# Ledger of designs, part 3: VHH binders against O-phospho-L-seryl-tRNA:Cys-tRNA synthase 1

Target 1, 364 residues: O-phospho-L-seryl-tRNA:Cys-tRNA synthase 1, of Archaeoglobus fulgidus (o30207)
Amino acid sequence: DFINIDPLQTGGKLTEEARQALLEWGDGYSVCDFCTTGRLDEIKTPPIHDFIHNQLPKFLGCDVARVTNGAREAKFAVMHSLAKKDAWVVMDENCHYSSYVAAERAGLNIALVPKTDYPDYAITPENFAQTIEETKKRGEVVLALITYPDGNYGNLPDVKKIAKVCSEYDVPLLVNGAYAIGRMPVSLKEIGADFIVGSGHKSMAASGPIGVMGMKEEWAEIVLRRSEKYKNKEVELLGCTARGATIITLMASFPHVRERIKRWDEEVEKARRFAAEMEKLGIKQLGDNPHNHDLMFFHAEVLYEISKKAKGGRFFLYRELKSRKIHGIKPGLTRYFKLSTYGLSDEEVDYVLNAFKEIIEKYS

## First folded at step 6 (VHH)

Design q04 (from o1 with D31S Y100T; framework vhh_surovatamig_d1)
Fold by ESMFold2-Fast, scan of step 6:
Structure q04 (fold): chain B 364 residues (1-364), chain A 121 residues (1-121)
Amino acid sequence: as target 1 above (364 residues)
Amino acid sequence: EVQLVESGGGLVQPGGSLRLSCAASGFTFSSYWMSWVRQAPGKGLEWVATIDQSGSYTDYVDSVKGRFTISRDNAKKSLYLQMNSLRAEDTAVYYCARDTEWSYSGDFDYRGQGTLVTVSS
């Protein structure tokens, strides 16, 4: 009934297949990703083992893949495995809070690659190189992390050049693709990075928490190392344990996700059209221009000025949008906000654009 | 740093009254529109009342009109909400907020823990 433009929800909406799978197979099943037999492996197509060990690596463009308890577990597993006393991780300033917290938990010192100023907020290969050089003077850099795209501006940095920079400094690179994997084509091998993580509940139409991780084979021996006593258990991950509903919904949505990434150019076109129409209303799209993602960040000075005199103050925009059955801009935001056009029909895009136009005209 | 500290909440019987206060610091209080926002248990944020810089203009959500009064004291850098004829549905955590964007974070920065109002027998 509502048109949803919340970036946290647009890519995580369950497919009908996933919703039906959740109802039919939501019982707690214990599944081992090394097992070739078991309840779900015997009755689901593809089998869970084949999904994790053959289909996921091919999808991510990597040698080895795993399913995790969200992208946070994947990032922590990498960081914890590579951590050394007084070592550093270099990560972009636009990083998700869970990347920063994972580094803190792993006992790593953190150096942030600064973003450029308003209006671009870009993470450049040049700033990445400078931050690595400066950080190496302070200690060993065991890992670099790039957010691709970031969750605030929807910026897609030049990840191939950043990977080349990291390689030149002999620093492995982790690509945080929580808003890319399941939306757009992404290949670890094509990028030239070492690790990649995705979020099933943000971008792969799966129930959360669920994530995916991929890596080069050389890192699998370190990150996926096994218990000394329990040879079938990986120290950093769950091993032979219950995945239940989350993996079932991920697997049920996976055929749909594989097909939808082929249409990513249509989502980019849609986002660019939306931004161009917003600009005509005096609402400026910030970050990458031309924009290359469905997640967009706007500067709406016109809406901020309206909020100074409107009934409801800063909450006027939320109320006006809600009255038009539009959900996704956080209550109280007027001057700056983010939204996503992902998965909207052309009619829904036009409806949202018309809503902003009518709101501005109402208060002019 | 910008801080807003709410106080004055508590347990009150239906039909009773409470006066909430908000102490502001770290910014020029007299230059900003101010609002009260509440969150009932298990529900989303709801705007309650707003007041302009001078206190000349006020506005309220329909459910509290005639019962609640928003006011301010610019010399004391304080915002108030006088709540009369309280009803069970007024039970919520109450936050004070200023008219400014809280950057791209998208989270409400109330710079305080809010104040709980419970209307119960």
Scores: ipSAE 0.000, ipTM 0.213, lowest interface PAE 15.5, mean pLDDT 85

